# VH-VL binders against Small ribosomal subunit protein uS3 (rps3), part 2

Target 1, 230 residues: Small ribosomal subunit protein uS3 (rps3), of Nanoarchaeum equitans (q74mz4)
Amino acid sequence: MASKVIRKFIQNAKLTVFSQEFIRLYLRGANVSKVIIRQTPIVNRVIIYSARPKMISEERKAHLAKLLELKFGLEKPVIEVLPIENPNLDAHVIAERLAMGIERNIRAYRRLAQRYLETIMNAGAIGAEIVIAGRLSGQRGKTWRFKAGNLRKTGTIGQFELDRAFNIAYLKPGVAGIHVTILKPDAEIPDIIEFKSPEEISIEEIEKIDKEIAEKMKKYLETYLLAKQM

## First folded at step 2 (VH-VL)

Design b08 (framework fv_benmelstobart)
Fold by ESMFold2-Fast, scan of step 2:
Structure b08 (fold): chain C 230 residues (1-230), chain A 120 residues (1-120), chain B 107 residues (1-107)
Amino acid sequence: as target 1 above (230 residues)
Amino acid sequence: QITLKESGPTLVKPTQTLTLTCTVSGGSISNYYWSWIRQPPGKALEWLGVIYTSGSTDYNAAFMSRLTITKDNSKNQVVLTMNNMDPVDTATYYCARTKYSSGFYPLDYWGQGTLVTVSS
Amino acid sequence: DIQMTQSPSSLSASVGDRVTITCRASQSISDYLAWYQQKPGKAPKLLIYAASSLQSGVPDRFSGSGYGTDFTFTISSLQPEDIATYFCQQSYDTPYTFGQGTKLEIK
């Protein structure tokens, strides 16, 4: 009995992480950050934080609710979209904006990374780091690091919030992984908990999703694994 | 600084409908959740319902058949309507905002409250 | 509905004392618990959310802890301005129920 309860808990945790990533991919362009899925006996509340909430129409919310129910088994999902207090301090927002910017002009990756670092620091971050991994401008699978301010895991770390995000730039030579780390002045409880790394996402589960989204998720997983090796 | 102010009748006769308006200043209501809570004299707080950013609502089942919460983003107002008032509904009524970005639905800003007495 | 039970219903303490109030949920609510302070004739004020997170602007003598069904609220060193009634509230499921309140008085 105890073993069955533990197994169900682990399965639900993985499903929650996969659902959150699916939502970010489905709503790509709306600058979605944290996604909170609160499962209760009566209703499943899905709270989506977006820097462009007006891009997510009522029809899009209804379609997403249907997909979450059909593909992930979320019963009676209620979708609410909330704005992000400061999108310039949000790692997921910055990562998506940077990825899409690089997709428009791959040669500008250094300028864009530096510009976003300045944007983050001007918004009040203590420190920030952007790591780009992949084949850019003919380079063979290298990593580039851009840093500003202080990023420390000693001393006063408990007075600061560390926010991390990963995204992918889809380029003709291949793909590039983008990692964003932001250290903020306030130590706040994370609204979402990442239980598993993206490499634990099942390819089999991705197959049950729309073909276009499945291809994006597969590329996400493959690029993450490639970036992890570098 | 955001401020909330409840307004409406302070005296209601049994069987009449109560309408209370919460006027918000210092910020837009459109991207937050708004709740109504009441408190009978000397008793505990009682949650009545919430209206979400989408306009969807959830109500306490005890009041659901006679309670409606609406909002007008243009007027920056949240409205509570409760039908068939009874003397036991005598209470101070509060409107409150759900804490921004928390995901835990705490009530971070409250109005001063308005006492509604139900008697013949 | 989820029932919230507070203990004690009332207590008296001296300035400088450590004060502890407990709240018990009839079922697991994870960390969906908030604590509010209500002074006579005033609206409630949020002190703690997510069971243990201090609301901005609230003195650090106030703290919360707990998970699941058992929660504790503590004032580390009681001040005169802390006389009030304290309420817990769960927001795990609707209706978002409050405890019956704990009235705190100074000796």
Scores: ipSAE 0.000, ipTM 0.426, lowest interface PAE 16.9, mean pLDDT 80

Design b09 (framework fv_benmelstobart)
Fold by ESMFold2-Fast, scan of step 2:
Structure b09 (fold): chain C 230 residues (1-230), chain A 122 residues (1-122), chain B 107 residues (1-107)
Amino acid sequence: as target 1 above (230 residues)
Amino acid sequence: QITLKESGPTLVKPTQTLTLTCTVSGGSISGYYWSWIRQPPGKALEWLGVIYHSGSTDYNAAFMSRLTITKDNSKNQVVLTMNNMDPVDTATYYCARDSGFYEYGLGYMDVWGQGTLVTVSS
Amino acid sequence: DIQMTQSPSSLSASVGDRVTITCQASQDISNYLAWYQQKPGKAPKLLIYDASNLETGVPDRFSGSGYGTDFTFTISSLQPEDIATYFCQQYDDLPLTFGQGTKLEIK
């Protein structure tokens, strides 16, 4: 029982992560952050948080629902789009904006990174870091790091929330990876309970799964779009 | 490289339907997003709607009930249809290419047609 | 809808002058702003996108800056061919909206 419960939990967690990444990829440009799937007795509600909610048309929602049903087996999906409370403090929003900005003007990558870093800090972040890795403007592949504020959690327990996101800029000479880390005040203090539970999944494993599936989802989406046009 | 030309009637009576065709030369329309924008004499530009590479559309809510945008990839044409024309709809109508491509539009226009003046009067 | 307000509505300047036009959004639009030039009887021409990126083929005397709600467009040394109406446009959200325009004329 226990071993089956563990395997099912891991499989369900992977399906949720795959669904979130697929939705962000499918709706690229709408600045999608978190995706929540709520199961009700009648329908499965898919709640999408977006910084550009009006960019997600009713037709796009209907098509996405059909894809979620076909690809992920989600029964009776209903798509709901909600605005993000503060998009300038959302790592996924910033990462997509930066990736797409670099795609439009590769040579502006440093200026864009610094501007977004300033925007994050002005929005109330405790600290932030932007990392860009790849070949930009014909230079040899390198890693650039930009940081502001304090990313170190210190003696004020439970008052900070760490938000991380990864995105990819698709450039003519290849790709550039973009990592955004934002440390912001947390409104809620978590209850700390020690569990020695096999159901516990490490944060590093979840982040690795998120990053690995981004490329796979893009290939699946590209294949789907090509097949649909044929 | 790419050029756009709007064509259609220059005079429309109140309550009639306007149909404008944008013919694109020098490149295919299939990989891009295409918008229609109008400009009443002496006034600001007003965005009407967009058609995506997929054929899906989004419209300005002010016009949504009477506006349809379609495209024909084989003819390389984008078509605007607007019902129940009124004298206040008198404007120069432009088709324009969104600077994005494929799965997303960027929202700013890098190539514009020459525009066609449509006058609505009895 | 996001309202875009330009200032001034009209401006007279001499050849060689530095010309500045501003654009204000009714809400934070990040850097999703473009500037267009329109000569009488002609279609608009894209000059600047993402608030500060110069479109290919546009002279470098044109520049843009700003973020959030306040944006500036500058012509560093006015040339006779720059006499036109200039429009800003936001693309942070639908519907896309334009400023009312700034008419630039020579003294």
Scores: ipSAE 0.012, ipTM 0.557, lowest interface PAE 8.2, mean pLDDT 80

Design b10 (framework fv_benmelstobart)
Fold by ESMFold2-Fast, scan of step 2:
Structure b10 (fold): chain C 230 residues (1-230), chain A 120 residues (1-120), chain B 107 residues (1-107)
Amino acid sequence: as target 1 above (230 residues)
Amino acid sequence: QITLKESGPTLVKPTQTLTLTCTVSGDSISSYYVHWIRQPPGKALEWLGYIYYSGSTNYNAAFMSRLTITKDNSKNQVVLTMNNMDPVDTATYYCARLDEGYSYYGMDVWGQGTLVTVSS
Amino acid sequence: DIQMTQSPSSLSASVGDRVTITCRASQGISNYLAWYQQKPGKAPKLLIYAASTLQSGVPDRFSGSGYGTDFTFTISSLQPEDIATYFCQKYNSAPFTFGQGTKLEIK
């Protein structure tokens, strides 16, 4: 019973991550961050937060709705696009901008990473980290880490105070993974922000950034849901 | 076109238990937080607690010992239960939703409120 | 717990006036602040969230600003229908505390 409930919850989280990833890929360049899919008995509302809302035309929305219906079986999807208040504090926005910047000039990856790190900190972040992994110079894969400010040491899922995102730079020699972590001002964790929906739990996206955290999150959800069933 | 509507007894005697139901129409309660707020006549709004789609609850510390919020997803209803009512608990009780959108969103849809009078 | 204090408790103004109400949190709450309008006998109506974002359908004469502990709510040109009690509310974490309210009257 409990395990069945947990399985359904995890499956819903995975489906949401797949849907979000597809939407971000389809709308690449529009700096899409959060995607919320709300089911009603009649329609499914898809709310897309974008740093470049004007880049998402009515034609693109109509085509996306048709693809979501065909690929994900989403009945009568209605696409709504909302602006992001501060794109410089949004990990998904920064990750996409950095990925596309590196694609334009692969040799500028260090300079671009440092510049975006500076942009994040100037926007008011307490701390930020950018990790780039792939073949950016030479013939061997390597990992580069760039950090600014102070990132709090939080090892528990209940203390998740970080905005995290992953993106891929598509390069001639292959691909490079880009991971962005931002600790926002005040570092307060409102209890309403902490895992308020399966859609926010994005387990596969977290697994791409940090496999250990993703596994801890799955274990926490299992323990939490089992306790709730008792 | 989501709407919230409170229902339940309008008169409660001291020491009795209050039970109020919030019925949601136009959307599923599985998509947001449902909060309970009360307002004594002529006084400020007072937050009581919330329930989330997962069943997680959070309560104002002043009421934790006598307050329970539950939900029935199949009926699209949220129920507030408060034990040991006192005349000072006389207030208009509201349910309100907080949309799942960005965590910065406020409570955008409220029920009409139901006045609960506690007297002998 | 974080205390929310509004100023003034009551205010009288004329139609067309600029009205300003302030809200102070005893500790930092970032921009997790909402403003509500409540008319006699009615439920509160959300006007502003995230300290400065106007709720859809709300007239643009209403505005909000602030971050951390000090917040301001402004009506640029008071209209008769704006007569109400206004409440601020923190929602960064439980409890979702409301201010004591500001009663706005026309003189």
Scores: ipSAE 0.000, ipTM 0.408, lowest interface PAE 17.3, mean pLDDT 76

Design b11 (framework fv_benmelstobart)
Fold by ESMFold2-Fast, scan of step 2:
Structure b11 (fold): chain C 230 residues (1-230), chain A 122 residues (1-122), chain B 107 residues (1-107)
Amino acid sequence: as target 1 above (230 residues)
Amino acid sequence: QITLKESGPTLVKPTQTLTLTCTVSGFSLSSYDVHWIRQPPGKALEWLGVIYYSGSTDYNAAFMSRLTITKDNSKNQVVLTMNNMDPVDTATYYCARGPDYDYVLGSYFDYWGQGTLVTVSS
Amino acid sequence: DIQMTQSPSSLSASVGDRVTITCKASQSISSYVAWYQQKPGKAPKLLIYGASTLQSGVPDRFSGSGYGTDFTFTISSLQPEDIATYFCQQYYSFPYTFGQGTKLEIK
């Protein structure tokens, strides 16, 4: 079913657009959070927030810029990588760390979720939730939910921010979807972030640029759609 | 029991290529990252690079033009190749395991090989 | 690159003494610091990670503290087997870097 849904999406999407999810997949391991594109008459600045900014090599930045320019139509892209103020309060960072942690030790599903939940709360979150959903070959998927604190603030309005992220653990027996929700003290987010859901990414167009990235994204989208269905 | 063991020791002539093999036991290379670190005699430790469980690599920029790390999960082996060796590259070379992400926000090294002395001399 | 400056370079102490070693990072690295013990002719052994978390199996006389740029490693009551060189390491960003080491000797 997921393969048919992906096929339908690809048939309908002829325009390849810039995507936060694409960049996060390309730079996986660097704990990328938000991606901001600022258009100017001279250049298009792509600002990538990372928990490990110096782990992104100049070669990867150059290749990413070329991909964005040549195939995604972003003129004169300038890649800038900035640190994240508190990675322990960032849902995308936690989701990637969880996914990669589970990939390193599949048996640690529950332990890792509990540890990161504690890490989030100790960093000052008002509430947090981690959901892990997996499907193994020929087996029905299972869902594990972990919660701490209060995800619904009844106090002063506008004094909290809800941060959500999704990531995927690639396992030998199958795959697991990871959802992270963090409610943290208010932080103003400018309305300059442009992103598309994974469903709007064109696999065929990406394959023309890099076959390995396209293969990884095919697996990602299929897993994402399966986890979304569960 | 978890172990890592480097090949060698070895003598390399200037301009030659160094090849070291790290053989691991007690854990899977498909689940853990393996790093290469060196220590010149009487000096500080110097991180060279890593090969992740996924097969991707990252290198210290100072060495990336001449350094390659590969692995074979089925053989439990990680291989370091470094070109154009110079006398200043004389050091004890270690392979080391990166941590299980259970408790870490980056890479430190929980298990180390015994180290192998690489001498670069004519 | 992030520079890790360790002090002192060497020190001598008596059994039962409290020993303190300091490590300073050239920029803020939060708590991404590990401490290692290295005995002559042997590989380093992990003692502490995350600035203050003791590795399993390591005696509780060893402790670490610090955040940002200044980090401290302490042995609360020195034992003969603690004779070694101690190194700090940052793992905040690539390349990972180490302090130059502190050589600990017993008087």
Scores: ipSAE 0.006, ipTM 0.457, lowest interface PAE 11.0, mean pLDDT 78

Design b12 (framework fv_benmelstobart)
Fold by ESMFold2-Fast, scan of step 2:
Structure b12 (fold): chain C 230 residues (1-230), chain A 122 residues (1-122), chain B 107 residues (1-107)
Amino acid sequence: as target 1 above (230 residues)
Amino acid sequence: QITLKESGPTLVKPTQTLTLTCTVSGGSISTYYWSWIRQPPGKALEWLGVIYYSGETDYNAAFMSRLTITKDNSKNQVVLTMNNMDPVDTATYYCATYEDSGYLFGTEFDYWGQGTLVTVSS
Amino acid sequence: DIQMTQSPSSLSASVGDRVTITCRASQSISNWLAWYQQKPGKAPKLLIYKASSLESGVPDRFSGSGYGTDFTFTISSLQPEDIATYFCQQYNSYSYTFGQGTKLEIK
């Protein structure tokens, strides 16, 4: 019995994480943030929050639905695209815009990071940090850190939300990693996928099926719970 | 802008395992679909399988029992392994980037390696 | 598996001619069809995707049309460099299948 429940939990986690990663890569350029997969008795609804909804055509949605069916076994996927209320406060949106901006003009990485940091703060963030790591024009294997405001308010539960994102700038001859952290006023996330409480699922039982999945799931749940409490 | 190069043995004996490596330059293999396709001399192309961004794979049903595709992001390489080679497996093997959409940013071009001829003979 | 059948298997045409190749699928594939050009000793090159969309950098004398099971590939004015074998491919499912090819020669 428990084994079946745990297997379903692991499969749902794989579907959520890998589908979200694939969708962001497939729709790169559309500034995709949250991706929510809701199972209903009739269809699987895939809700994509985008800062550029117009870039996701009906034809592109049809392609994505077909890929999700073929690649992830998602039955009867229905793609819905919703706008992001404030893209300037969304870490995923900022990370992709930064990555693509650096790809267009590598030498502008410092100016772009500072401009987006200012954009985030002007949109009402309490604090923000941008970290760029990699090989950029005139540099070798370095890390650059840009920050504004106050990220130290992470201990104030119920008043602030911490948003984090990672993206990659594709450069010749390599890549640069971009990390964006935004501390913003508390906001409820509508239509999110509900996760099971740790009390409902035993990590030890999950480890019996797949030790690596259990480790990643534990970190994922810890990160989710910490982010939810901030 | 992306360059693909296949490498591996050009001669394989019947029943042996074939291992081919595709080395990618100018882009990261973690951001594209990577397929293996073969072409027996003078015949049609045969799709073998694909490895996705996530590292998951899909294989042609005709080959799935003896075919494995893996990738190593740190080496920027995609590897094809095919067991129990037979003379009918003699073909030019290609690695290629391909998906069923032309609208993905940074992947507007379909790229192929030069191909490597693998002969299966005693 | 979806079977792809091309017609003709070979053809000969003169420079400046309009050349037409057809491809038929054993079941409906909507518009999930691509056309490739392969020159002797070289890898295939994508020309057309989604039945009628021209790949970037490909000359506009190449075109495609069709939906469902019947597809057509056309070269409006044949050039010497167009001598090659042309293949269609369905990608309605990930057991992708190719046509047997059409060998195009000048004379």
Scores: ipSAE 0.000, ipTM 0.372, lowest interface PAE 18.4, mean pLDDT 76

Design c01 (framework fv_cofetuzumab)
Fold by ESMFold2-Fast, scan of step 2:
Structure c01 (fold): chain C 230 residues (1-230), chain A 119 residues (1-119), chain B 111 residues (1-111)
Amino acid sequence: as target 1 above (230 residues)
Amino acid sequence: QVQLVQSGPEVKKPGASVKVSCKASGYTFTSYYVHWVRQAPGKRLEWIGVINPSGGSTYNNQDFKGRVTMTRDTSASTAYMELSRLRSEDTAVYYCARDYEGFYAMDYWGQGTSVTVSS
Amino acid sequence: EIVLTQSPATLSLSPGERATLSCRASQSVSSYGESYMHWYQQKPGQAPRLLIYDASNRATGIPARFSGSGSGTDFTLTISSLEPEDFAVYYCQQRSNWPLTFGGGTKLEIK
């Protein structure tokens, strides 16, 4: 029983992450931030936060629901769209706007990054960082880092207090990765929650129960930590 | 230069409350957490809690449940720790310390405030 | 709560000698690839000073003779060649889980 519960946790976590990223890609241009999937025996409610909710028509919602059923096996998905309170403090919104801006004019990447840093700081952020990695000049791959304010590195117990997002600029020579990190003025200190995050899962304990599940969890944690390091 | 300056020593009766202040300078006060730590004479360091000066949210060590209140004044760049229902075992030096870049490590410390609880 | 046990309680050495200080956690303070243990130095009448963060990273201004190592439950602070100013009490501290906790300390004293 314990083995079965752990197996379902790993599969559900993967399904949720992949579904959320697919939704952001499908709705690119609508400035989608967080996506929450609430699973029940009757319906799977998908809550999408967007800075441009009018771009997500009833027709687009219907098509998305059908795609989620086909690609991810999500039964009876119901799409709900909510506005974002502060788009200029939202890392996903900034990352998408920057990526699409660079796609329109590659040569403007430095100016756009600095402008968005100013936008974030003017909206009240404590600190922000924008990292652009890729071949923007066509000569060689390079990484550009832009920082403003005081950006604290949160460890395991404070990780979710930083708003982090990744997006891709699709360019003629290839792609450029865009990473945005924002430390918000109302960042929360973790509450007393006895919930196991990926970092709190003991691979040794799981291995005693099921070696296959331990291997899958190892790969899941490796992918999660690699994404966290970026 | 970064500096944390704490209020002066306190002598209290059992059952009273004490409020220690910690004035920050040399950095953006709202950009770093402030930790509170105490040390009884000849004993180990004991973590009391942490405050995010930006939003005012806190996380307190359960050993101080219902007795500790952490607050801040952003205009004065000052953090406060109030401990109520004092007992003799609360006699200690109380420190405030700035968080190191979100690592929950403490890079700059106040000079300490001696609190003595005696009848 | 994670309990940190430091050993020895007191270590008596002479300047120029190598010091090795141990800290053991009641449960792992490492997640895949990272270890969440910090080290501090405290001299009498002073506030602590951060030496090492996340097991092996030296804090700003800390001399190269100080190094940290370890993972899981077992961690070590090493001072390669003791200077007179290094005789102090050393504390480990974990950031793996709430609440943050400190070890009992190791007093490094002159022989």
Scores: ipSAE 0.000, ipTM 0.431, lowest interface PAE 15.5, mean pLDDT 79

Design c02 (framework fv_cofetuzumab)
Fold by ESMFold2-Fast, scan of step 2:
Structure c02 (fold): chain C 230 residues (1-230), chain A 123 residues (1-123), chain B 111 residues (1-111)
Amino acid sequence: as target 1 above (230 residues)
Amino acid sequence: QVQLVQSGPEVKKPGASVKVSCKASGYTFTDYYVHWVRQAPGKRLEWIGVINPNSGGTYNNQDFKGRVTMTRDTSASTAYMELSRLRSEDTAVYYCAREGDYYDSSGYPFDYWGQGTSVTVSS
Amino acid sequence: EIVLTQSPATLSLSPGERATLSCRASQSVDYSGDSYMHWYQQKPGQAPRLLIYGASSRATGIPARFSGSGSGTDFTLTISSLEPEDFAVYYCQQYGSSPYTFGGGTKLEIK
């Protein structure tokens, strides 16, 4: 496992991405979207946006804070959970719900994808796409695409926001990658620049901290890269 | 009948690149992942990476990062693996293999293999 | 990465005898109650051939004398009564975590 010596957390983009993905995996089921880490001279604030904030108990927050301190060297972490204004327009929320739905009933993957696609469009999206890659019907490894509305940009700057998320359905036969893309009517101004690419993550760095999380990240990267378009 | 047929043997100098092909037949090429594996003389099998023929997406073993490129041609049902900046330790037989779907037994074995392509790097 | 250790490296037996081959993983290859361990047979000059998948399922066309067992980190391939064509190298392979890895092999040879 990780070193017993606490590492100093710096403005290292990779460490920030590792921490964000670790948090998302640790809190799986709480429909976590954005994770923002704000460093101050006194504390490190970890702001977690969740569609199910009550699922993140005070005990889970305390344990997460301890893990972030011990495994990532984050000094004096303070966990803050905020609700998501419209979960049905949040790609991360939809991706996790779809992944967990498929895990519960793999046979329903097409119906679930179509249902969530409709949910997204009814919430006011301009366009949406759901891509599922892996083994779902049993006999083939395949990529399924479900699309609604219009995902093309019309050249208007800042009028539309493209929200993308990836998640993994953990199935008995392996894993299936789920990629959700939503084109929203208004641009959201991010407080912090977030890295959207899992390939930015160094598995070797994570393996020094936690071997089990490193293995999940390896499957995450493999599924993401195998699912992405040319 | 499922069949994977690879290109013929290659002899390269250190620093060169080699591109091996793997032509699939007897099944829908875009429905199954294609893995690449190598075996140096008298040594174990070593996984190089995998390509999704449908999307073109790839995932490679970090040991080969920066040197290996996997591509495919869907119209020809052919997968390609290119290895650059060759070294003497790259001398091996290179195999392509299909990832099978054995869902009822929770397995994703490499169920059909190409015959292998011998690559020799002299130094 | 998951390291697979096969033992013995070489096994010398006569036709008609029982062969037991071992594969040990440095960490579990199980997920959701299933074991992602596969066995392959390789003869000189040939590509590997799938024998067993998911620790215990026999691939199509593979004789009943071949069987697999195990879970977690410890796996066994058994050949109940050796035939002349069974003398080859056997490799285990894990599909539990990437990079996917193979064991060092067990060479089954005639005594």
Scores: ipSAE 0.000, ipTM 0.499, lowest interface PAE 11.9, mean pLDDT 79

